VHH binders against Dimethylsulfide dehydrogenase subunit gamma (ddhC). Designs and how they scored, part 7

Target 1, 240 residues: Dimethylsulfide dehydrogenase subunit gamma (ddhC), of Rhodovulum sulfidophilum (Rhodobacter sulfidophilus) (q8gpg1)
Amino acid sequence: DSLNAGNIRLVDPEETVPVIKIPDGIYLRTPNDPDDIIWARVPEFRVEMVMAPPVHPSVGLRYRDEYPEQDLVVQLARTSERFYVRLRWVDPTRDMSTLRDRFRDGAAIEFSESDDSVSYMMGTDAESPVNIWYWHPDGDRVESLAAGSPGSLTRLDRQPVTGASEYRTGHGPDDSQWIVVMSRPLASEGDHQVSFERDTIPVAFALWQGADAQRDGLKLVSLNWIFARMTPDAAPAPGN

## First folded at step 1 (VHH)

Design h07 (framework vhh_8h63_2)
Fold by ESMFold2-Fast, scan of step 1:
Structure h07 (fold): chain B 240 residues (1-240), chain A 121 residues (1-121)
Amino acid sequence: as target 1 above (240 residues)
Amino acid sequence: ELQLVESGGGLVQAGGSLTVSCAASGFTFDDYAMGWSRQAPGKERELVAGISSSGSTYYADTVKGRFTISRDNAKNTLYLQMNSLKPEDTAMYYCAKEGYTLWDSYPFDYWGQGTQVTVSG
C-alpha cells in the first residue's frame, strides 16, 4: 500500500470545488509566501496522482510495478486582483541527505480553455486546448504554456505567472514536503491565457519527481478534470 | 515539427574523450530543459546529465566529474563532453527534451534516434 490516507477530503472525478476569496493585500511585502497564515483559512482537498502512461516503448521498459503513488493537496484562492493555487505533496523518493539536484522536480496546473470539456485526456484533443502553468524549482520560475487546438504546444509570449516554493524536511521521507504557490492577475492578457471571468474552470495537475543514476524521472498526473468555481460566495470545501 | 538529431558518436579507446551533440529544431530551444540519457545492451535507460533552461545542471553519480553538459542557445544545440571514458560508458546516447502535456509527457518526453558510443579497452 503506497497510498497515504489523511484527514483531507479526496475529490471525486469532475467534482466542483470552490475558489475561496481572501482579503486583498494579504501577502504583505512577501508575494506568494507559501507559509502565509492566510492559507489556514483556505480549505484543502486531495487529488489522486497516478503514473503517466509511457509515450515511447524504450522509455516504457523503465516502468516498474512498484512505482510510488501519492496524493496532491490543493488549495485554490483568489483576491479581487489575483488567482492563487497552493500545491503540497510528500516527496517519499527524495533523500535530503544526498543533496540531490532539484533540476528534475516540477509541478503544473492545467486549465481547459473550453467552457465544455469533452475529454479528460488533457492536451491530447485538438478541440480541447489547455493553458499550463509549469513550476520549475530552479529560481521558482513558472512558465505559461499552451497545448492543443488550434496550435501545438508552445510557450506563450506573456509570462504573467509568479511562483514561490519551500521544501520542508520532516523526520522521515513521508514527512518531507514540497509546498508551491503560483499566482497570476485575474485579468487575462493574450490568447490562450486562462480567463477567470468564467463561472467554472476545468483544472488538472501534474508532478515531476527527480531522476536517479539508474532511471529517468517519474511523472504523475491527475486522472480527471475537477471544476474550479470562481464565485466569491462559494461555501468552504467539506472537512473545513 | 519537433526534431532532435544526435551526432558525434563513435569508437574511442578507454581513457579517451568524445563530444556528442544534439541539433534541435521545431521548438523554442531556450525555454526547455534538455538532457542526455544512455542505454547499454541488457540494461535500463539511465539519465546521465540534464541542463535546465536557466543553466542548472544535473549529473548521475556514474559520470559526475567526467562528463560536462552544455547548451548553445544561439545554435539550438546541446552538448555532452565525455572525458576519461570507460568501457562501462559504451551505450546508445539519446538527446531528450522536457515535456509539458499532462497526458503524454514525461520529465523528458521527446527523444532523438540516438548516437552510438563504444569504448574499447
Scores: ipSAE 0.011, ipTM 0.188, lowest interface PAE 9.1, mean pLDDT 72

Design h08 (framework vhh_8h63_2)
Fold by ESMFold2-Fast, scan of step 1:
Structure h08 (fold): chain B 240 residues (1-240), chain A 121 residues (1-121)
Amino acid sequence: as target 1 above (240 residues)
Amino acid sequence: ELQLVESGGGLVQAGGSLTVSCAASGFTFSSYAMGWSRQAPGKERELVAGITSGGSTYYADTVKGRFTISRDNAKNTLYLQMNSLKPEDTAMYYCAVDSWEGYFDTEYDYWGQGTQVTVSG
C-alpha cells in the first residue's frame, strides 16, 4: 500500500487545479475525518517537494549533499460553508522516533493574498504576504500565520482552522505515511486570513521532518505555486 | 530534550554594546548551524545572524558591521556581540537552530523565553 507511488498525476508549474464542490445536503460522517468516503470522490494530484531553496542563510549552509526527493499528494474540496485540504506523504523519519525533542514533523498550505504568483516559500516581500495553515501532529493543532518574506512569520489573532490526522504504518521500508486534513469556514474573519471569494487562489506547500542528534531536520517546499480554482461543480465519481 | 536558553539582555544607551548568549543542550551542538532572530513589538520577526558548524557567518543588512555571531562548541554556547546599538535594535532576541527558519510552534518553547534588549536614546 504505497501512498505516494504510481499513477497519481504530477502537477505542472503554475497549473490550475479544481477545488471540488461537495454537493449541499450531503452529511459528512466527520467533517475532518481523513478516511471519510468523500475523499474517494476528490481527484488526487502530486506536488514535487524539494529542500527549501537557499534564500535563508542556515538552509544554504546545510546544502552540501543530495537531498531525498519527496512527493506530496494533495486533494482540494469545498462545501458551500467550508474549504478542505487533504495532504498525504511518506515520512521516513516518523515511525516510533524516540528522539523528537523540539524538532517536530509538520505540514503547511500557503495561500497568496495576491492573485500574482511571486514566491515558492513564505511570501516574497511585505507587499505580497501569504496566509499559512501550519499543522502540528501534537493534538492536530493548526496555526493560521501570516508571512511577508522568508523568516518573517506572525501568528494571527484568530485561529479558525481545524485539523485532523492519521499516521499509517505500511509493509515496506518507506510505506509509512501521514494523512492530514485541514479546514476552515469559507467566510473570512480578520486581517491576512485567506479570502475564498476569489475565483482562483495561488497555493504552495511545505513539509517539516523531525531531527535526531545525528541528523538535521528537513524542510521541504513545493517549487512553484499552483492555482486553486474555486468551482461550483459537484464532486466527481471515484476514479475520475 | 533539546533546550535553548537565552541570557544577557538588558537596558543599554544608544551607541553602547551588549553580548547575549544561548546555552544549548540535548543535541550535538557542534553539528548544527545556529542563528539569532529578533522581534520588536509591532514588527515582523527577522533573522539577524547565522553561523555554520564550520564557523562561516551571515548577517542581515540591518546589523552588518555592528553585530558579531560566534560559537563555543566545547561549552555548547552561541553568542551575539552587539556594538553601536541603536534604538531600532530594541527587541526580544531568540536563539535558533537552522531548521527553524521562522516557522513557529508557539506551544513549544523553541527559543526559550528569549532575552529582551532595550536601547534608549
Scores: ipSAE 0.000, ipTM 0.173, lowest interface PAE 11.6, mean pLDDT 71

Design h09 (framework vhh_8h63_2)
Fold by ESMFold2-Fast, scan of step 1:
Structure h09 (fold): chain B 240 residues (1-240), chain A 125 residues (1-125)
Amino acid sequence: as target 1 above (240 residues)
Amino acid sequence: ELQLVESGGGLVQAGGSLTVSCAASGSTFSDYAMGWSRQAPGKERELVAGISSGGSTYYADTVKGRFTISRDNAKNTLYLQMNSLKPEDTAMYYCAASEPSWYEDLLTESEYDYWGQGTQVTVSG
């Protein structure tokens, strides 16, 4: 499945998107499986990703003018017990190596702890702390991190987020893609872990392309918050 | 908030074909399950076809094999292609939308949240 083949809806800045509630009677036998049947019933949306701006004037020397924009496909769902995000993006190179001059691909979702619509990833609001789920392809490791301002990134004591991934190879470069699922219990434990008791949560995204540059320096980000809205349970089961 | 506007109704001879359309605005169309219901004078409203956000379809037995529901998310438009029309298909046809749901294939008239004003289809015998 190629991102170019689908008429996947592009979300607008600050748009509200649903987090689908999966009924309690549905068995999720492999809850982090990227191919789980659940994902066929969850709406997809597309987020435009752009190169993150350099944080220091000298870093601008490494900023490439020719670096392309990229789309990220997102699906959000929950059960009564867990929150799920599924991410899909085109990546012609499968970078899982930690060798010198090799960097891995990566993906993250960022949750604002504030109900404000200001984007922390742009560094404009030091008063709005965020929780970040950072996926690493080596071992499907997900780190739960906190940030309050540029330079305040902290690894949290609790690491409740689990991940799973699949790299699908295609014939052409537009056919090869990463598919990543991250999930966490709805119950929050510890400081700065996102609370899912809110009706609407601002979210943002980041991708790392690992082939040619330092991971932190070669980062694609969504420029604006998207508002994830928790949806109620669907229609009742038939009475027979 | 979602606004639905139907079009394409009209008079058609028995055995003919007609396509009705529904334009959605005000909210994100692609997130909604969509359906077509109809109501003839003196009868209850009947759900004839439904389509989920993922593209799964449902058809009432009265129209199965004759009607085709489809959606164009790029145009925010829902379609109902009606073939082999019968005088019994004469009705006001309503576009409907429901908030995203796991049970889209089990939706009934009472489970749609938004409705259009309807478009009249008349089949002459």
Scores: ipSAE 0.000, ipTM 0.196, lowest interface PAE 16.5, mean pLDDT 73

Design h10 (framework vhh_8h63_2)
Fold by ESMFold2-Fast, scan of step 1:
Structure h10 (fold): chain B 240 residues (1-240), chain A 124 residues (1-124)
Amino acid sequence: as target 1 above (240 residues)
Amino acid sequence: ELQLVESGGGLVQAGGSLTVSCAASGFTFSSYAMGWSRQAPGKERELVAGITSGGSTYYADTVKGRFTISRDNAKNTLYLQMNSLKPEDTAMYYCAATPSEYWDFLEGSQYDYWGQGTQVTVSG
C-alpha cells in the first residue's frame, strides 16, 4: 500500500481537522496496535512533507536536490481516556541502526502549547514552547520532549507516551512503509506535556530519513501547523 | 576544519570526581549542540549527557544526579563534571557536536562530528 494522492485527501496548511471520538462502548485491549479495528473507522488525511529549511549556514552543505519530498498519512482519534495519532509513510529502506555512520528512521508529532501559530521547526521562543512526541523504531520507544527555540530541546522528566509500529514490505519500490501509533492519557502530567482540554490544538509533523554512510539523514517537516479540533464529549442521550 | 579535542581523563578511585574537557575549533561553537558519549570494551556507545546551544541539558538515567554537563562559549570549551564515580563508569569518553536544529537527545548517531576520546578508568 503506497501513498496515493488520488485516494487520500491532502490537507491545506493551517486547515482544521477533527479528532475522531471513539464511542465509549469500544474496548481496546491493545490500544497501540497499528492494525486495530478502530483505524478502519478513522478518516485518513495526507500532509505534504518537505526538507527542513537551514537555519545555520553549515547545515546547507547537507542538502541535496535528490532528497525526496514525500507525503505523511495521518489519523487522529481519541477515547474518553486517551489521545491517539497514527502515522504512515513510504520508506523503501528500513533503517534501525544506531551505528555512528547511520541515522535511524524516526517520526514525531509536535504540539503547540500556545494558541498562536509558532515555528513548525522547534517553536519560536521560550514563551511559545512545543511538546514533541518522538518515535524511534528500536523497541517502539517514544520520548516526550519540550522545545522553545532552535537548539532548546529538553527531555521531559515524565515519559507518558507509548508507541507501536509495523514495517510493511511491499512488492514495488514505493510500496514499503512504516505505520506508527503513539498515544497518551488525556490527563496531562507534568510541565510542558500537551493539554488536551483545549478546543483546538496546533500540530505539526517531522520525519527523519535513514542516512547512508555519508551522514546525510535530513529532517522532513510539515510546512505549517494544522489544527486538531478536539470533539467535545456528546451530551448523554436518553437511555445511555 | 572542525576539530574536537578531549582531555582530562585518567585513573580515579571509586567515589572520586573527575572533569573532562573538550576544546572545539573551526566552527561557531555557540551555535552547535554538544554532547558526551562513552563506550566501554564490548559495549555499545551510550550518550550520557547533552547540551543545546540554548543551554538545555539531557542526562542518561545511569548518570543523572552525578554528572553535570556545561559549556563556555567564550572559550569554545565543553565540560563534563563527574562525581561519585563508580567502576561501571570506566569507558572511553567522546565529545560530539552537531548543528543544534538537527540534534536529538534520543539519537546519539545524529551527531555530525566526534573527537578521538579520552579514557576514564575508575578503580575500586
Scores: ipSAE 0.000, ipTM 0.247, lowest interface PAE 12.0, mean pLDDT 73

Design h11 (framework vhh_8h63_2)
Fold by ESMFold2-Fast, scan of step 1:
Structure h11 (fold): chain B 240 residues (1-240), chain A 122 residues (1-122)
Amino acid sequence: as target 1 above (240 residues)
Amino acid sequence: ELQLVESGGGLVQAGGSLTVSCAASGFTFSSYAMGWSRQAPGKERELVAGITSGGSTYYADTVKGRFTISRDNAKNTLYLQMNSLKPEDTAMYYCAAKSYYLGWTRPEYDYWGQGTQVTVSG
């Protein structure tokens, strides 16, 4: 299984990962092209995804023995104008051909809106406001959302995030993968949209595995923040 | 405690109309994406309509142009207006609450009510 080969570096909770600045004179062939050659230059890292803890007992019973832990491969990059995230994961099913499970299919990146929202274990501290980019496979729609407390989720008035995806089928069912790119201008417009003027942004990830359309609320989540370090625009370019 | 209670189902003749309702309690209704799913005996549960907290709507191809989903946040109530009903619309209709909240230790999950039966005679 190419995704689970262990050749991609696993990041630890609260580890700092770089957001790679795409060099001057290099640009993506089309916005959000998952196959753009620039992605070969962006370091991949692996995030262990675990089933989110059950809030309702009946939900927990459906997930306990059926959804293993899964890896998510992440790449973070930016230009002078735009931030990009590329996500890749094994999914032997392709849940976009039906509308039955539109609210469960997907992938998300979550950005902490507060520099003070870092904690060792989420749930011991008050929940901090977060901006969520939620990708839906149907039409590559991305929703920009805000969440501030348990049960609090708001669709933001501005929807500046765009996405694109590819579903790749390998020789075996476990070789099939989603590849998703989401991007947004670095300039923030509107309340609760993440600011990329910060030097370090806590990020987290979620996957919705909609393989069994009878199940509810299945989410695979990263357990802790990972710190995305933005490279300043004024950094001297290497070269002579 | 999150609770969803569906009502308004019943027997209707083909070509008729029916509105089903879902009363929500135990959570901040206005913050949740809400949906209607249906299940006929021996078939998979199908999402027929959805509405986000911001009011964006989604419909299954089988019901587009015939069904309308709406919400009343002041009354914590979700509605599905069903027009031009067909015998194949016969199913148990379930209200669902979907949270996209990504907090690790206290996430909210999809929740379903117990359903309301809609039967369409030919």
Scores: ipSAE 0.000, ipTM 0.146, lowest interface PAE 12.1, mean pLDDT 71

Design h12 (framework vhh_8h63_2)
Fold by ESMFold2-Fast, scan of step 1:
Structure h12 (fold): chain B 240 residues (1-240), chain A 123 residues (1-123)
Amino acid sequence: as target 1 above (240 residues)
Amino acid sequence: ELQLVESGGGLVQAGGSLTVSCAASGSTFSDYAMGWSRQAPGKERELVAGISSGGSTYYADTVKGRFTISRDNAKNTLYLQMNSLKPEDTAMYYCAARPGSYFLWSKTDYDYWGQGTQVTVSG
């Protein structure tokens, strides 16, 4: 598996994971570079992804047969200035991917504004305000969205999140992978943007698989919140 | 390019049910997030239901529990099943599409719109 997912620890539901602080004097050469050497210093975690609830039972049953459960590899880091998330996943298609299929893939991280009273499945109706960073491969666009009361998904006026990606092609169906980095300044500007002043932030994830006219696209979601801890123990310095 | 054509509107008694449909032609329907909007006389269009390319559904508070949005990618068709209809549901109903996976509540994010189908609920 080009993702090497078997060697990466699976996080438990509601587990606390560290957001690694990048030490002073270490800077990313290019913001959001998926291949920046700093990522070798950030612990990887696997998140189990499952199918989102079906629109109709018959449609959901058909979708389950074509798109099995998948793992998402997550890394969380920050500098004194920015928060970073890095996501990796295997291309879920078993056919040779087209450019169209590549551009229909998507990935998201959801941040809860509350420690309680939120949906544990991304893309269902949320009962508490949440901020969603949704990455699209076409132009590495990241949309900052808000979800709240039933049916409330809103594109926010401020779009402070930047993204970068790499699609690594392989020779087999499980050899190709997406690598996506999203980042935003730690300082929050505008309503409903996540605040990184909190010690711990509940986060959840979603993946969208590419589809053509014969195969419907599916959304995979993380089953449970995990808790991103913003003030972890000091990260190792270079040469230490 | 995507073309959208709505059908299934008509006159229905309060408390009744109707299904409106939107047939898409041209490009891959499955690449689009879809929505249903409505416009009552003298009012602005409002989005009332949405569905992502992956099938997640979203509803405005005014219709939640009464309306069900669904899609059939094999038939390139979007549906809105409307139950327990009220006179205030009387409007022209439009389907809308945006390229990409995620449904948004902003009308300005939708590039493709149908010509609409009229739903009239008598009380």
Scores: ipSAE 0.000, ipTM 0.168, lowest interface PAE 15.1, mean pLDDT 73

Design h13 (framework vhh_8h63_2)
Fold by ESMFold2-Fast, scan of step 1:
Structure h13 (fold): chain B 240 residues (1-240), chain A 122 residues (1-122)
Amino acid sequence: as target 1 above (240 residues)
Amino acid sequence: ELQLVESGGGLVQAGGSLTVSCAASGFTFSSYAMGWSRQAPGKERELVAGITSGGSTYYADTVKGRFTISRDNAKNTLYLQMNSLKPEDTAMYYCATKFGYSLYRSWEYDYWGQGTQVTVSG
């Protein structure tokens, strides 16, 4: 149950990770059910999360004193119709039963819109645009966003991403976990929505801790991009 | 655990050449983008060159055509070959590694070494 249970493989920065194709005829019990049995068949990968530079010293001080470092467990899967990501991480906040506490957290997956995502410029002010799926604990709302430069975070007109989550309470402070699933149809509609027609898609992750509507939160980001390799739906008909 | 150690700096005359190197340890060097920055007295730190794990390169306009960045993944070493040096290239040169994407703020690079001094007389 714990992130430390079993041997979860750490992915290297810029490593290629397969997106597992769920066989035809298997239907998830509910859309985005975090506990669907299919997830036992999808390999888990662990990504190291590092603290983003704080906006001022008090944010860094809270992170150091209140919150342990986080690892993020990721699973990537697809059907012929949808792309799925499942995220799991330890949340040291033990009392998440109130709406106030729940508002402090968030999780995101970021997709590069460009094939030049392996550029040295990743994470700079001159970055290529990214599509971001930002999960909010309030109502399991997922926002599809676009970002290209600082201050350019924009909520997209189409919001095709659905989410579901589970907060699993453990006996100790480091036993409590968020489990989040986000999914979207493979067919892309509208500008800046990630296209799943690519052979590989660079992805990155972010977690927010301790943020509320009136204060800056603590942010953790994944090490460099990893590359999600899409599995072909079917072999082409035999030709020449 | 993560360590970057620069070397190879020194005094060189204008028009000359110099190679600085960076020995990396404590991480999977071949998987990370790497870069070189410099800082002259009284000036802000400037990123001058970068190289991806795949070997794609970047150069600041101030050094493009004169400097060449390269890496040797078998030796965990990053290099900067500097040709046609000018007095304005005088600076402390820092090796750096690039982690992760920043959602709110971009940073040029996440970890820096202690630096090696390059002085160009002229």
Scores: ipSAE 0.000, ipTM 0.125, lowest interface PAE 15.6, mean pLDDT 70

Design h14 (framework vhh_8h63_2)
Fold by ESMFold2-Fast, scan of step 1:
Order: C-alpha cells, then structure tokens, then sequence
Structure h14 (fold): chain B 240 residues (1-240), chain A 122 residues (1-122)
C-alpha cells in the first residue's frame, strides 16, 4: 500500500484542518485538473477508512470476509470564488474492472449541515442532515445529495459540483491510484447545499470499492468527523 | 449498447396491485445490480427498491412490506410487484442498472431506462 509508506500525516479524530486559501493571481491551470501545480502547495493528510457497517441484514453476509484497510489522502483548498477537495487512494483493480465493464469505484466528501456533529459514523444521524458530493468514475460525474439516515439519499435539484479524475498506474498494483478533484462555487444555491460562509465545517469521507466479478461493492467510511476551517479570522459560525 | 425498457405501468385504483417490468439488453444482466427509482411531479427522484447480482434486496421505508423486487436472469428481466397501492405511489418509475453498496441511492446506478408511468386514483 503506497499510501502507508509515505510521509503523509494521519489526522486525529475530530481534528481541525485548515482549508488552504490560494492567493490572488495564482490560478489552477485547468479547473479541477488533478495535476495542477497548485496542489504541491496544499498540505496532504491521511484519513483512516474503515468498512461501513451493514444497513440491511442481507448485506451483512458480504462482511464475513476480511477486507484490507484503506487510507484516503485528502487536500482541501479554496480560492476567493470556489472550494476544492482532492482525494487520492490506492486501487489496484482498475484495469481489470475497466476491461470487464464492471468497475464502479466511487468517492465522496460529506458536509454536516450542523456545526455540532454528534455522529461518529457517516449517515447514521437522522436529525443531522449531510450534504454529499459523490464522484462517479464514469464520466467524472459528481452528484450533490442530501442524506439524513443510512439508505436515505435524495438527489438535490441543483447540481453545482464539478469533478475531474485520473487513474495512474504504477510499477506494481499497490502503486496504482485514483486521483479525484471536486469543486463548487463558494456561493450556495438551494436547500441542503453546504454553506462555505461557516468558519468551520464538519466533513467526512466515503470510498466505494467496485464490485469484482463475484461480489457487490463495499463502502469504506471515515470513522470520525474532522473539522474544515474556512476562515479562522471570521466571526464564529451560527449553529442554527 | 446497454438498454433498459420499462413496461407495465398504467392507471390503478387505490388498494390495487400492479407489476412493472424492465427488459434488459446489451450487457451481461446476471452481473449487474438492478433497481427501481420513482419520481413524482415536482419531487426528487427516490430509490424505492434494489436487488444485487446475488439477489440481496433493499427497500425504502415508504414501500417496505408492500413492494417486492425480483429478477429473472434467464429472461434478463427485472420486476417490481406493487401491492396495496396508494395515491402517493403515483410517479414515473425508472429501471436502473449498476452496482449496489451498503449505501443505496440513485447515485449507485449507472444506467437508467426512460420510465413507465404509474397512476393511482381513489
């Protein structure tokens, strides 16, 4: 696992991580370009991903096997106009899945609509709705969703999030990885779209491992929320 | 070319039953997760039922106990048996193909049919 061998800091549960402001006059070469040189200026951090608990009894049978732990590398940045997240993770099965047209890996960032997170697992708190940006590898589609409980996803009427990705093959399977960038204007429009006018936003992450030839896909989740700090000099965000 | 064609929709009285079907072609049906989603006028699309390649099922709470999803791999056909229909079940019903995960939702499906209208009246 090349992510485990790197000098990338593992974040603590409920840690506050800064969203790096890109200075005026520095522009992304192409919006959402995963290779843009600006990403060298944004600190990387690792999030430990664990297998999500089954939400339906029939799905529990899939969890009888042991699955390798997966780390997710995250970078958070903003301009004066747009928020960016860059995600990177090892996926050694990409080439086989693509050839068989059975590939369906996915990645998501989840934003709590509440300033106080009482849930330590994504999507388990029905009283604290979450805005989800779900990236699909097919056509770099990003869906903006609302969720209040496990198994409950609503596609929002506004779809302002754009994405781009690259699958990069290395010398061995453990060196092959997905790199995904998702972004949205800072101004929000419509219910349940995350507001970036908050000073601190609880965020969590999910990865979907594509189905192999004999198995449905699995969801990995970050166990704990972390707090993305947008503007440390701004007034405290309202909790309502 | 992957194609999904829904059929079996129509007008039904409240308390009645209806089965909608989805004929799949252009892919290895047995290997795909399948689902049914619905959208009423002015409302968001919701996933109502899902079935994995192995036959594991999911149901939204709004339809649990009333709707049954099933697949016939020999016929490359997906079914949704709808019992005890309510006016609130009135919607366009869409067949979907893709991958199931522990979090079921519209975004789990990659391919969609054009839909079949179900109207429930009193």
Amino acid sequence: as target 1 above (240 residues)
Amino acid sequence: ELQLVESGGGLVQAGGSLTVSCAASGFTFDDYAMGWSRQAPGKERELVAGISSSGSTYYADTVKGRFTISRDNAKNTLYLQMNSLKPEDTAMYYCAAGYLSTWFGPSQYDYWGQGTQVTVSG
Scores: ipSAE 0.000, ipTM 0.172, lowest interface PAE 11.1, mean pLDDT 71

Design h15 (framework vhh_8h63_2)
Fold by ESMFold2-Fast, scan of step 1:
Parts: structure tokens; sequence; C-alpha cells
Structure h15 (fold): chain B 240 residues (1-240), chain A 122 residues (1-122)
């Protein structure tokens, strides 16, 4: 299926969205199945994705004037035992010429380790780090990473996140899509792994397209933090 | 323009040592993490080592204890010292730099380098 993105609610930067609690006794039939029936019960929302800012001004001049913007469709759910994110997006370049180009694609969710917003691209410093789940399509490998500032990306010793994906071919040239599920136990093991014992967690997203031998791939990022509410029906915290 | 130029590859015997270098230009090198990845024939590109702007290091399990990454911020140069080389270390080695959003520790996303060939015979 196409994304049908025009019928899915677009969320604003810094908007709060619910993480849907799956009742006890309902399990995914297979771990991380992107087509599990449970996903029909989790509301979708759409996040606008834009080209990441270049590190050096001259880098921007090596690319085309504009790359297409695209939407990322997100679903957030949890059980009593695990947190789940499901991502869908149209393959934004029809110019991905081989399967190996697509396998250089990637998707990530970033979690702020603080309750305040930090840089959605990276943490602002060591005291404001982010935890990143980076999905690679080859083998559905997910890396759990930490970052405290631009360029301070570190692979964590514990790798508790599992992933699964499906590439679904549509009827039109721009209707083909990736569907990716990533999940981790709610219990956190080790430093810099996100804690799900918070009422609200800032999250941000990134998507990558394949790279050639002389150029990096296209990276798309969400414009700002979205706030994931772990207890969707909870009353606002005192002081709001 | 941002540019990375790898050098120092060559043919070495198993058990030998080799240092590869990456000369960086066009960005504030000292402010960003850098890394080394490699790609052997018929295999996917693998990140083998990374170093933060503050000097903290990461190594893949395949090279831990044998390879050492270092940087010289005054010379805008990244190094990978490779000891106890094995035939399975034969690969093209690529320098990684943060072009967007600081992502450097992936399978060659966010970098521009032509690579340097390392061949280990035994």
Amino acid sequence: as target 1 above (240 residues)
Amino acid sequence: ELQLVESGGGLVQAGGSLTVSCAASGFTFSSYAMGWSRQAPGKERELVAGITSGGSTYYADTVKGRFTISRDNAKNTLYLQMNSLKPEDTAMYYCAAPLYSGWTFSASYDYWGQGTQVTVSG
C-alpha cells in the first residue's frame, strides 16, 4: 500500500503524542512482525522529514538544489514488558537503482535522556545525551547508540533493541514503502539506554538513503522533538 | 570543500603492522567524531573504529586489542594503527566524517573518502 499520508494526522514540532498501551494477554504473533494485527489498533501519526543541515556550507553545493521532502508515519505502542515503534515511509528516491542501494538505507529514533528538549540532531553536551536506535536493513540489525554533541556518537556495549522490516511494493512508482519495527524491554540495562519509567519522552527521527562512492547518502530528519506520552490517559503533571 | 584523503595502505605479511592515515579539510576537524570503516570483497562495509572529539574510542570486536585509532587535531589527521594483521583484515579502508547531524559510526553513511587498500598475505 501507498502511505495514504494525506489522511494521516500531521503532528507539529514539540507536539505530544500517545504511546498506546497494549492490554496484558495480547502478544505479537511473531517478535516485531510489521504486519501483526495489533498495529491496526494503534493510531498513526505523520512527521514531516526534511534534509539535514550540512556540516560545511560547501557541502550543500555538491547536492541538487532540493531533495524531495517526505513524511514519516509513526506508531508508538507498549506492553507491560516492551516498547515498540513502527515506522513507514515511501522510498523517497526513484533513483535507488539496486537492492544494495536500498540496503544502505536506514532509519532511527532518538530519545532524549533528559526531560527537557535537547538538540534533536544530537545531544547538546555530555549532560544532555540522547539514546539512538539505528536500524540497518541488512539483517534487520539495530544499533543502540549514545550521543552528547554533534560528532560524539558512541556504540553502547549492550545492544537490547531488536528490529524487523518489510519492503512493500506499491502500484505506482512512488508508492513503494519500507515498514520497520524496533522494540526493547521496558527495563533498562546499562548507562545511556533510554528509561521508559518517565511519563513523557522527547523523541526525534532520521531516515537515510543510499550513498555512492563520492557522495554521502541523503539524510532526512524531523524538524524538532515530538513528546511521546507513556501514559496516554494520565492527567497532566502538577504545575502544567 | 569538505574532503577526506586516505593513504598508507599496502601489502603486508600476516602478523605484520601498518598505519593508515586520513587527511581532513574543509571543516573544523577538532570539533567532530571521526571513524574508520572497511569493506572486504563480497562483504558489507563494517565500522571498525571510532574516536570522539574528546578522544574516547570505540572498536569493533573483530579488531579490539589489535587496532588503535588516534587523531592529531593540529594536523587535521586521523590514524589507524593496525597490529597483528590477519588475512581476514584484507579490505579497502575508509575514513568517516560527520557530514550531517554527527552520525559517523555506521556502515559508511555521512562520509566522503576514496579509501586505501590493505592486503594481508599469509
Scores: ipSAE 0.012, ipTM 0.157, lowest interface PAE 8.9, mean pLDDT 70

Design h16 (framework vhh_8h63_2)
Fold by ESMFold2-Fast, scan of step 1:
Structure h16 (fold): chain B 240 residues (1-240), chain A 121 residues (1-121)
Amino acid sequence: as target 1 above (240 residues)
Amino acid sequence: ELQLVESGGGLVQAGGSLTVSCAASGSTFSDYAMGWSRQAPGKERELVAGISSGGSTYYADTVKGRFTISRDNAKNTLYLQMNSLKPEDTAMYYCARTYGLPFWSEAYDYWGQGTQVTVSG
């Protein structure tokens, strides 16, 4: 089965999307099971991914012809205790002789520390630093990073984000996909870790796919911030 | 914190081979993806090779098939084996660590002093 991204709603630039509250008391196998049945109840949205500028000149010329369309399917959810993001994307069949390119696979969600973000490019605006959750397949490691300007990427002292993934193989080039879940407690620990006490959080995405050597160096990013709105907890019954 | 020291450069004849090394100290480099970049005078820095903590490798088109990157986590050392060297490989070679991919996105940290490789024609 293909990703079927054409039947999933494309998010508009700077659109607000809900972070769905999963009812308390439901046992989640996520992140240990990125295909947990609970995800069937979380709305999917599609994010258009494009090649990041500035680009290496040779990369820019090659990439446009080979990856003209790319989608990332996103689901956002939380419990009373944790935040979850689930990402799915097509990773077409690669040259099997170059399995050494595996470390090129990766995915990230970027959270703006500012509510009035004007840049999603790794904190290219010093007034809009970002917290980045970067997943890579080497041991399903997720790194929590901060960026405040180009070249100022810093690994944070606290590494609270848990990741899990599944590579779903198919028999066609468009039938293989990565499924990745990243999760962290809602309580923030340490500087530059995103605060989920905010009503709305600007988020952006980045994606790396293994490819023929001439396409290496490609980072796909979402076009604009979208705004993740935290669904509030149910109010207690009136009457104290 | 983390310190990187490159060594092993020198003068080599076109068609020859050379291995450059990067010794890491101050923290565990086995937790990081590492890479080699080069810069010739008046030119932009070019990432030529990378290796993940798990050993997966990357090579730029300019060096693919000629260069081999490897790491020895027990010795905290990164290597670049360069074969079939060409005059255009003449550059200062730097090792770096990265917090993410791709290295060319400037998602890197800790530049060493570099080691000069000169290929004569």
Scores: ipSAE 0.006, ipTM 0.171, lowest interface PAE 11.1, mean pLDDT 71

